VH-VL binders against RING finger and SPRY domain-containing protein 1 (RSPRY1). Designs and how they scored, part 28

Target 1, 184 residues: RING finger and SPRY domain-containing protein 1 (RSPRY1), of Homo sapiens (Human) (q96dx4r300to483)
Amino acid sequence: LFLKEGRQLTYEKVNLSSIRAMLNSNDVSEYLKISPHGLEARCDASSFESVRCTFCVDAGVWYYEVTVVTSGVMQIGWATRDSKFLNHEGYGIGDDEYSCAYDGCRQLIWYNARSKPHIHPCWKEGDTVGFLLDLNEKQMIFFLNGNQLPPEKQVFSSTVSGFFAAASFMSYQQCEFNFGAKPF
Below, E stands for the ipSAE of ESMFold2; O stands for the ipSAE of OpenDDE; V2 stands for 0.75 times the mean of E and O plus 0.25 times the DockQ between their complexes.

## First folded at step 18 (VH-VL; framework fv_gevokizumab)

Design V3 (from U3 with heavy chain H52Y K59T S109Y, light chain Y50S; at its last look DockQ between E and O 0.72; V2 from the best seeds 0.00; counts 0 for: pae E 2.5 > 2, grease 19.6 > 18.9)
Fold by OpenDDE, look of step 18:
Structure V3 (fold): chain C 184 residues (1-184), chain A 120 residues (1-120), chain B 107 residues (1-107)
Amino acid sequence: as target 1 above (184 residues)
Amino acid sequence: QVQLQESGPGLVKPSQTLSLTCSFSGFSLSTEGVYVGWIRQPSGKGLEWLAYIDWDDYTYYNPSLKSRLTISKDTSKNQVSLKITSVTAADTAVYFCARSPYWGYYFDYWGQGTLVTVSS
Amino acid sequence: DIQMTQSTSSLSASVGDRVTITCRASQSIYSYLNWYQQKPGKAVKLLIYSASTLQSGVPSRFSGSGSGTDYTLTISSLQQEDFATYFCQQSYDDPYTFGQGTKLEIK
């Protein structure tokens, strides 16, 4: 378990242990290495590589976590089927109107190619980032080691369903996903 | 020196459209992170947020009034405008223009406000 | 919507007094709380943002504290120019909402 001490979730915990979600290795370039168990990704390219998970969220409240393995530039959050990632042009999660991403390296939230600062410190190796999607309230909430940010709602002006956990990686960045296989 | 000044009609008849203008100086609404918004205060009551517009022309509205509000900006004139349609007596208030320098997290400069009375 | 409540609508005090004004949110707002001062015929003035950060140019006698749902504005030694109405405002969630205000009057 890679949980940090003192981390607490303020929202209802969702048990996703029965859902075998993993990173979709079929939609990634050869330069994005996905672990055999489908829960870890590493970028071995100079391009901005993106990946979505295999499970589509159409209703309800969903939560997953990411452990930061390297503390470089990544954009992690939620994307839809309508999201288009242009790896060679540097377009990733949060760079279109159908996705929103947390960036702990640059301390930014990304949506529609716009960024705004958040108050979390830069993430470090071993940190846990939480991602809450509430389709009932039409909001996304990001967490760092249990500390939550204000809700992000802009993406729901473009879409209200069909979300995937998703991440974009700069060169040599790596993170591990927990979709419920381990307790949050 | 940052300054904001509201201007309005003073009196508006019910069902008409209220048009307000905020003229500002000392800053630019082309600067990243800058918002300009409207807040109103009925007599003897608290403040109510109405709408924001940011440097990139994104607009934000109070959901309870969204259908009646339109906010816009003219960066070249350093002006922000607000339109409120189908006004009633409930829209009688002092209307303030305010600036947020940092993504709407707080409002550091306000105008003195302009009174608008809705009456037949 | 998040409701902001200032339990005290009016407060009487004297110059030199320590004054405390409280603000409660209907839910946690995680320090996304600002304090403003309003005087008749004057522009509203920002005093504190992010619960405890003093706005530039504001006297050090003003301070803010609190977390979760409960927040406090403190004036350590009240001055004559401090008699005014004070408002709290949350910026955690849309729509941004204000407290009803606390009027600080001279005793």
Scores: ipSAE 0.827, ipTM 0.900, lowest interface PAE 0.6, mean pLDDT 93
Fold by ESMFold2, look of step 18:
Structure V3 (fold): chain C 184 residues (1-184), chain A 120 residues (1-120), chain B 107 residues (1-107)
Amino acid sequence: as target 1 above (184 residues)
Amino acid sequence: QVQLQESGPGLVKPSQTLSLTCSFSGFSLSTEGVYVGWIRQPSGKGLEWLAYIDWDDYTYYNPSLKSRLTISKDTSKNQVSLKITSVTAADTAVYFCARSPYWGYYFDYWGQGTLVTVSS
Amino acid sequence: DIQMTQSTSSLSASVGDRVTITCRASQSIYSYLNWYQQKPGKAVKLLIYSASTLQSGVPSRFSGSGSGTDYTLTISSLQQEDFATYFCQQSYDDPYTFGQGTKLEIK
């Protein structure tokens, strides 16, 4: 479940099912296929295809999960509207200063087209990948099957809010998003 | 062989700027994933991380000290420098530089340290 | 800030003893933990990184273990050159804090 954190002494949980949290068919690179329910994407092209979701995160603490359907190269994380898709040049989420992404195939964290290794094993089909955005502490945290990585903070030097869940896919890669409609 | 050597002023007056230089050999700071950083140790006390700089000029600072710290590098001279502004007696310490071969996750080679005293 | 606590500040031991030094983090650090050895006037030496990985050139009598918040450094058979101060450090989140140190002294 997505949690929108209010004041320290009070908290409000937000059910995003009523807000229609899904992949945005109007904020997607040219060749990415999005399922009718808006929660699954697949690249059938030779280019690196990208998408943002429909909700914009401006405050609080937010979390979503992805189920790995194929275990190949995907870059999944968070991006602002300023992040650009350059599908024919191989630029996706994590390849500019406005986005940060987890790559479970190559075991990398991507920011501004720079990568660094992470300690998680390579993801496999059926794995659950978690994505936490904390706008109070200005950090992003990635999880593989509940195992947490160090917080990522570099993107906050370029921007402080206005994030969307986002992903980029190599050919034939596919995953399914859970923005809170199903239990975590 | 990897070697690092710190140099500094020895004595600095309060409110002034402390400048330190790390000179190294046996590796290049232009190599991807390589960091050089500064750690200090007040007399009889523990170690405190100050700052790192990476191969691509990104800088990383201890948040409690960030407003007073500036780290920089000169790759052609194999040098990394640290400046600490507005020093006080609390900045009296042995200052070490150290190298990480792997994105700052650990520091495998350290210099022998240089003592800096802040006193009138 | 993640506090790193080494509960023992000084430990006396004899050559040949098995020595265990402990380190506790104030929150989980997911094995992002390093062990260093310090002798007066000498460069600090890395012994163990990622909780349990032995640095090249470090004798096999040194080992590291632990997870979550609790980590240990073990010297299986103490040698004369092992009398030093030992620090743990977390590399999980900035500031990358050190334990207070455990001084290993000759009994």
Scores: ipSAE 0.490, ipTM 0.797, lowest interface PAE 2.5, mean pLDDT 87
ESMFold2 (binder alone), look of step 18: mean pLDDT 91; pTM 0.920

Design V4 (from U3 with heavy chain G37H K59T; at its last look DockQ between E and O 0.65; V2 from the best seeds 0.00; counts 0 for: pae E 7.8 > 2)
Fold by OpenDDE, look of step 18:
Structure V4 (fold): chain C 184 residues (1-184), chain A 120 residues (1-120), chain B 107 residues (1-107)
Amino acid sequence: as target 1 above (184 residues)
Amino acid sequence: QVQLQESGPGLVKPSQTLSLTCSFSGFSLSTEGVYVHWIRQPSGKGLEWLAHIDWDDYTYYNPSLKSRLTISKDTSKNQVSLKITSVTAADTAVYFCARSPYWGYYFDSWGQGTLVTVSS
Amino acid sequence: DIQMTQSTSSLSASVGDRVTITCRASQSIYSYLNWYQQKPGKAVKLLIYYASTLQSGVPSRFSGSGSGTDYTLTISSLQQEDFATYFCQQSYDDPYTFGQGTKLEIK
């Protein structure tokens, strides 16, 4: 995870520490394939597979991006240690009160198994989705190709710290994560 | 056709609790995925959003008034209620109830409003 | 809170006129802006949502535009029934906030 600079209009505080985060290959089923560098995930099962990153966010403002490789159903955003993902039952990121997710395929925001529409067009292959977590203001902001949505605040009624970048994948969906390895 | 109608006491004394009721038809707060909101307008001033409630009894309040507001619903009666405690002259206004989709981004239906005056 | 400003509190016009009403937000609201019409003794009416989407049943002479902090409601050819108060409302962040309104009067 990395603090985003330049794209955020209201955030002046910059974390200059270089924290290398990657997808947690130890927290996934055999059906979710994680690349050797730990930045790409592909679902090879019919189940709804989930993964969290290796870095826990307890304070501050954090940002990461995802490049859409396939344009199918994925739920990408933030989860906590308390989040429970039931792959065979279709529970993923945003399906409990401890996570929130952006779905660019169905044009939805997910929280506590509830969805609401957003005004972004459906994501396409090659699109960049941005994920801002502001624990100072207790809000999450989602971006598509730099266009931001209203802040999501619901999750902070259940938890205020201990967040991980996280994603859930339908079958044969794939995306690439940038936690700061390359410029945003 | 969606309709909303506000009802209130008309006059309330300072420090008392103001109780308002919104009766609606043409939709339900059970499974249709809508929010019902309360909004008020002091005389000669702009509108102020107060609170909303959804079909699962999730409630949201204006932070500036949260400590004094309680919104609730009676699905069987198609009613939403608002209570405002410790009222003052600043609470004198026309009170509206309105409906929005469950994403709450706009108010597509409004009541005509009910005037409430706070006076000793 | 996000402040919504309608700098023009009242505007006089004639039937057939092109009318523009402006609304400014204290910060960018990224097109989460709605326009309403208010008439005495009648329910408030939604005209435009998401800055430019016309509400179903609203005449096509009404249109909305804008981005960032600045938005406009346009009535291409004013009709007699359009004399009313118009106000904007942001839905980008809670609490939702409203402009003070612009009263459109007969010249």
Scores: ipSAE 0.703, ipTM 0.866, lowest interface PAE 0.8, mean pLDDT 92
Fold by ESMFold2, look of step 18:
Structure V4 (fold): chain C 184 residues (1-184), chain A 120 residues (1-120), chain B 107 residues (1-107)
Amino acid sequence: as target 1 above (184 residues)
Amino acid sequence: QVQLQESGPGLVKPSQTLSLTCSFSGFSLSTEGVYVHWIRQPSGKGLEWLAHIDWDDYTYYNPSLKSRLTISKDTSKNQVSLKITSVTAADTAVYFCARSPYWGYYFDSWGQGTLVTVSS
Amino acid sequence: DIQMTQSTSSLSASVGDRVTITCRASQSIYSYLNWYQQKPGKAVKLLIYYASTLQSGVPSRFSGSGSGTDYTLTISSLQQEDFATYFCQQSYDDPYTFGQGTKLEIK
């Protein structure tokens, strides 16, 4: 969703039906399984598997959600194309200076392979995790069931645009993305 | 077991540079995910956060004072330093250093503070 | 900057009293609110973080509550050692800011 701000923040839903926002089966680690509709991913391998979505965002304010299917370790957030998936070395989204990720299992925010704890409880099956990217104010905001964390700004010291929704999965982990086809 | 202690000049003349040192024990900035902050309290007034530095030399400054502040660390000595340039009487305060184990989310250990007076 | 307001600058109370100190933020801070105790000549002490989580070693008579913009610190049965200045601090956005303090004095 594109958000345009005046005196107070609001947001507007954008229609992505004509753009087909989905996980990119051509921009994915070797062992990650992606559903036929392109909105659900599962790792069936022993390595840390990653994917970016098909839609690159360069301006405005964007929001997507993820439904937690399994409650294990996943790192979900935003990454540019410069973010490298070094799955044999255990590197995923949030493990370089071009990506930032929310980890609801270990209760961490990841940036540049450094973590900091957050106040949210561990996520559970059925939880909704929200991901806001504000390219105007240069911040990212993560939500668990509508409860927001403080803004994350560190990634904008290394890059300012060209972000994709992205995720990394430990073995047997699975989630479902909502880029706006379902109501938030 | 975590302890922080501030050292400062006590008295500084206007327009000079104020240099403060925080010496600490019971933790390390080189291998642990903690932060050291500087906070000041002018006489009879509230606390004002100034800056912090982390284990990776990443620094953050209060925007209203950013042009005059420099925070740095010496991990081998367990010290963090703060410099404030071009001081005025408004910089007269008790200066504290403090630790946080999170991205500035709370200050779980404080020094006793050191008084610095700026006097012409 | 997020302004933190403690509407009461001084409060008189007796040992054994229940005391409530309030803090209001100029915008929602989503429970990123901490409480500190300051005594003359002593290091500042963290009491409560994340609005309601009691710091280790702090007596259980201290508690915190609130959400959004409005937060409170409660001392359920005031002790002699609790006479001090109490201030709140938001950690939601930089610069981190403090309330002006509430001085708790013997009545």
Scores: ipSAE 0.029, ipTM 0.620, lowest interface PAE 7.8, mean pLDDT 82
ESMFold2 (binder alone), look of step 18: mean pLDDT 91; pTM 0.936

Design V5 (from U3 with heavy chain H52L S100D P101T, light chain D94E; at its last look DockQ between E and O 0.67; V2 from the best seeds 0.00; counts 0 for: pae E 3.9 > 2)
Fold by ESMFold2, look of step 18:
Structure V5 (fold): chain C 184 residues (1-184), chain A 120 residues (1-120), chain B 107 residues (1-107)
Amino acid sequence: as target 1 above (184 residues)
Amino acid sequence: QVQLQESGPGLVKPSQTLSLTCSFSGFSLSTEGVYVGWIRQPSGKGLEWLALIDWDDYKYYNPSLKSRLTISKDTSKNQVSLKITSVTAADTAVYFCARDTYWGYYFDSWGQGTLVTVSS
Amino acid sequence: DIQMTQSTSSLSASVGDRVTITCRASQSIYSYLNWYQQKPGKAVKLLIYYASTLQSGVPSRFSGSGSGTDYTLTISSLQQEDFATYFCQQSYDEPYTFGQGTKLEIK
């Protein structure tokens, strides 16, 4: 997905069928279960479990969506390779300087283990959460059911590498990713 | 009672560095979600946002002025400082400091302001 | 940068009048808009944040409305103490720019 700049901003869907954009079963914390098709994840332990997707983006404007399956605590967003999962210490996506995450249960944005509130209501089962990464303007934008938040920019001050879609799940939480195979 | 008070040199010569101090009471900059910022107002003109510093020492600058601005804090003294390098007559203004207790979204308490004049 | 325009720089009114002050953004700001009151020799006061939420201690005669790019501050029945300059500010994206101000004067 590439969005064009200007007042006539739109998006172009990149054909990702040949790339197999999915959750990376080789880049995942110990107790996270990933569906056979790689688009759904569930935490199966009393821990905070994390994953990155299979593709890295380092230029352009990118967008993906998540469908909320359970309404509990998840931190979903973008992370570089340098982001480290410290699962048994409770650290996930958004808990270091190399990642930024949206938390729709607690209504927070996470960066570098700092949180700030956002105005979106708590997410519920069936909600669609959007994740925009603009590498031209160096900003991230989060959406709940099409309603956008102010851009997040701090993660770009400490990062020099490309980003992966990434997520962390509290016990028994799950969601389904859409990297473009379904219409947005 | 929350109070903020600006102090500065009053008169500064062109090309010098302008240093301002905000001294405050009734709150702590160590409290999560608290910011202190600087806004200026040239004579007869509107307000211009300059910089913020938060409880965790993150700094936010107006991009058009960023190369000339330095914000810093001393939490133990309840002070925030702003430096502006290479000043010109365009930097003549009343300078305000202000508090934000809601993660940088609005300024709920302001100082009275201090006039700084840049003149040879 | 997001430009904030208050098209009226000065407005004359009498006590008891209903007054509206407008503010327009150069792009959508999704209700991330604040209103401030400034009187000579006094500290600036926050009136309204998030377009329509009244700050604690602000009289109910003040109200805010709007969405997208167009926002309004309304004073339903003007009082003597309301003669001041009013500024809008967007808090959506850095730099958090202000409108030029609208001075409300006694007719």
Scores: ipSAE 0.337, ipTM 0.739, lowest interface PAE 3.9, mean pLDDT 84
Fold by OpenDDE, look of step 18:
Structure V5 (fold): chain C 184 residues (1-184), chain A 120 residues (1-120), chain B 107 residues (1-107)
Amino acid sequence: as target 1 above (184 residues)
Amino acid sequence: QVQLQESGPGLVKPSQTLSLTCSFSGFSLSTEGVYVGWIRQPSGKGLEWLALIDWDDYKYYNPSLKSRLTISKDTSKNQVSLKITSVTAADTAVYFCARDTYWGYYFDSWGQGTLVTVSS
Amino acid sequence: DIQMTQSTSSLSASVGDRVTITCRASQSIYSYLNWYQQKPGKAVKLLIYYASTLQSGVPSRFSGSGSGTDYTLTISSLQQEDFATYFCQQSYDEPYTFGQGTKLEIK
């Protein structure tokens, strides 16, 4: 993972401890292919496939990044154990009250099956999307190549802890996750 | 043409509940992305954001006043209401209702405001 | 809460003048800044949103600029109808907050 010039993090209190988080290959369908190192996911189905990471966030400030491999429809962000992913019905991250997702293809933020537009341009292959979870301030912040959006706070009316990095993929979409294995 | 009009009691006694109504025309609060909110302005002071309600009945409140505020809508009547409980002299202000048609990012239409005085 | 400060409470100018009004946020608001015009007995009018986007129907003599914490409203050539109070407002984070206003008066 290579850093793009001009991309800066605005938060100093991000927990950068040696997080050995990876995508949970035990919680996915056979159609969502997870790389051997557990940091890349590819959807080989026509269904909307979802995955959560192995690490649960209960307190503090956390950050991870995703590199866009394909520029199609994905919903990436944060979910909880209470989130329900119905792959065959098209329910993914941000489609319930216990999750929130960034969609760089359609330029939307998703929460509780509602979408609102954001001002970021459509993501492209090679772009880096940042995901900040601040449980102290009860906010989620999304970044595209270092550009920050306003905080999302609605999810915290339903839950205040137990979050996982999570993503939902449309057919043939792929992205790579960085949970701290490489410098941000 | 978009129009918003505030209505209120004009005078309210301390500790009572202030009820305001915003009647609007030219748009619908059933339209996705549409918000209606309340802003107030004490005499000689700046504007203070109070509350928003969106097309899907989500409600947003100023945290400093949340415990005293209740916003609601009647889409069929094109009305938004605001209630403020336990009013004091500090609640004396001109109260405006305003529309946001782009997910709460800016108010593109305003009413002329209604003066509410809290006095014994 | 994000504090919005307009350093100038009142400004005197003449018709034809170039006028600049400034607004500062207590923290970065990443261009989520709107400008409004208020006249006595009239509805508040949106002028600029997202720091620099001109609202439909607003004269082109109005413009907005800025980033981070500092923003500016400019009237390139002041007209008689422009004498009013101008407010900035951040929409980055709730509660949405306004500047105290700048009253533009005739010299």
Scores: ipSAE 0.850, ipTM 0.911, lowest interface PAE 0.6, mean pLDDT 94
ESMFold2 (binder alone), look of step 18: mean pLDDT 91; pTM 0.918

## First folded at step 19 (VH-VL; framework fv_gevokizumab)

Design W1 (from U3 with heavy chain K59T Y106W; at its last fold request DockQ between E and O 0.55; V2 from the best seeds 0.00; counts 0 for: pae E 2.3 > 2)
Fold by OpenDDE, fold request of step 20:
Structure W1 (fold): chain C 184 residues (1-184), chain A 120 residues (1-120), chain B 107 residues (1-107)
Amino acid sequence: as target 1 above (184 residues)
Amino acid sequence: QVQLQESGPGLVKPSQTLSLTCSFSGFSLSTEGVYVGWIRQPSGKGLEWLAHIDWDDYTYYNPSLKSRLTISKDTSKNQVSLKITSVTAADTAVYFCARSPYWGYWFDSWGQGTLVTVSS
Amino acid sequence: DIQMTQSTSSLSASVGDRVTITCRASQSIYSYLNWYQQKPGKAVKLLIYYASTLQSGVPSRFSGSGSGTDYTLTISSLQQEDFATYFCQQSYDDPYTFGQGTKLEIK
């Protein structure tokens, strides 16, 4: 986690390092390439491709980070098993009621196919995006280089547990995931 | 020109349901990003956000009052309604409706408010 | 809930004065702060949003600043029509709470 002056919210922030979460090669769309170590994803198609990680969050406070490798359109956040990645129809994380996603390219938050703007600047290559899931408070919080956005709570009207770190990628986009392998 | 006008019963007895209506003009609650919210102000006190509703019929409530609040909209009539059940003297206040043009982050247009007194 | 506390509930000043009203949040609200002006018998007026963005139509003598937990509304040169009650409001997290208000009165 990035230290920032004025950041006074207290969370029992738990990362996924203890369970060695990785991107799930068995829960991935057809044209999304996952690295051998399971921590990097790249879309090698002209379609919108998605993936979920291997670890399901049912309770507690969890956090992971993503390093932006390419600065194009991606929707990264949390999704349950009920979230259906309709890749062939161009739907991804945040396009149904069981997922919520941060989009640093278009500067949007996605939930249930609705988007709203956020005040973060467009992400750049090398930027770090943080994803906090607090099932105790029923909120998701997104970070860009340590800068915090308002909590997202709408997804919890549809589901309250069983979340996976998840991401959707437009054509030729790539990012690297840190579930705790490296210090935050 | 954006205008909002609150209407209510003026007087409500304890335990009854308070019904308020916000009639607005100069904008549409079908426009993406537009919210209409309710804020109240007890006499001599500060403002308290109650609820708001967005263009897509999503509702947002103050958690401390959620169980007693129901907000709804009639886009065809340019109206937003608020119901508060089981009212007590603590619900005596001036009730304002206000427009948020940008995802509820601020309210740029307010009604003049309507006084509601809860008394036996 | 996030508590919003304004520096004072009342303030006396004269026309032409530089006036400063501060607002403190119980936790960081990351610039999700608005300032409003309230006058009796008139609709509440939005002055500043996102801590420092001046609402269209609001005189330039009004300005907002701050970050984290501490924010300030400044009136560079007080005018007669500026005597009113001012409220800060955070829109970072629900419930979207207001400060207690600062009544600006004629000295």
Scores: ipSAE 0.911, ipTM 0.949, lowest interface PAE 0.5, mean pLDDT 94
Fold by ESMFold2, fold request of step 20:
Structure W1 (fold): chain C 184 residues (1-184), chain A 120 residues (1-120), chain B 107 residues (1-107)
Amino acid sequence: as target 1 above (184 residues)
Amino acid sequence: QVQLQESGPGLVKPSQTLSLTCSFSGFSLSTEGVYVGWIRQPSGKGLEWLAHIDWDDYTYYNPSLKSRLTISKDTSKNQVSLKITSVTAADTAVYFCARSPYWGYWFDSWGQGTLVTVSS
Amino acid sequence: DIQMTQSTSSLSASVGDRVTITCRASQSIYSYLNWYQQKPGKAVKLLIYYASTLQSGVPSRFSGSGSGTDYTLTISSLQQEDFATYFCQQSYDDPYTFGQGTKLEIK
């Protein structure tokens, strides 16, 4: 698989254990900025902007991390292709039945536009947030600086596979993804 | 002010369906984050979580019992109901309903419990 | 399933004694642990949630501590009203399991 800058990419299922992953500039809402290396995203628009990564995970246990660059509202987690980016309505990752997201600013877990609180403190610039997807046990686990939250299972009532790492950004928010190129 | 009261049949025969009702006052099951759940205690045994239902009608079941359990609510009557199908003597227990004010992470108010005996 | 083990099933003590009750989880539960008190014929009462947070209206002689897999409920000076059965409960992962209980009896 080869990625070309600025072109619409053909979507396909891949095994990420063999391939580097990055944010998909062709699977992104209209106003989100993605760095040239594909690992950093920033919103400078008034709408709630979203992106998925380049690879669909279909089986096994997967993990990625995000470094918080700005400590404002972002919703970061996992979404299938069926999750729709409704950027002008404020709907992003975690706001439908096909996605689940961690919000470290408001201290919430989002699924199907419903939230519940988590016990992590508000994230700060430089914090490391972890995202585990276990397709064997049908659960998602979120981490802040290595501290693990209870598993999230609700999204698996609507869908069981075909997940992408995904994120949504309020105005002026930014983070950097690590899909495994750097040691965890 | 929060109060919960269980009601049930007392005695049921094996293979029948056990129906329980939790009537409550002092809170609304429409309030975000509020759950009502069922926990049981067989004689001389520990407590076993069965199910809870949240303010938005999402249901959560003990996986080992899921196929036999149905939880439902009637917000206008301040009631939560539990049905257990195909009962056996192992279902003999005191049944409690309880409220969580905070997304099911703890139960801060419990009913006094109702004894249900399954016998021929 | 996460198994919760309370190390003793029964304790005898006198009014004024300091009592500790322990609870061990079969895996880390990250402080998602609650303590409940049960007296015969009474509704179950929440004492401690999130391992160490005292429920409103619970006397300050009760305290909770622990992390990882090992948690403790302490009663600093036992009162007559504290003779009851105490259960730990994990709220980390379903099914939300309870310990088998520790009965605190009059010496």
Scores: ipSAE 0.578, ipTM 0.822, lowest interface PAE 2.3, mean pLDDT 87
ESMFold2, look of step 19: ipSAE 0.558; ipTM 0.813
ESMFold2 (binder alone), look of step 19: mean pLDDT 90; pTM 0.920
OpenDDE, look of step 19: ipSAE 0.893; ipTM 0.938
ESMFold2, fold request of step 20: ipSAE 0.569, 0.468; ipTM 0.829, 0.795
ESMFold2 (binder alone), fold request of step 20: mean pLDDT 91, 90, 90; pTM 0.915, 0.913, 0.915
OpenDDE, fold request of step 20: ipSAE 0.908, 0.906; ipTM 0.949, 0.949

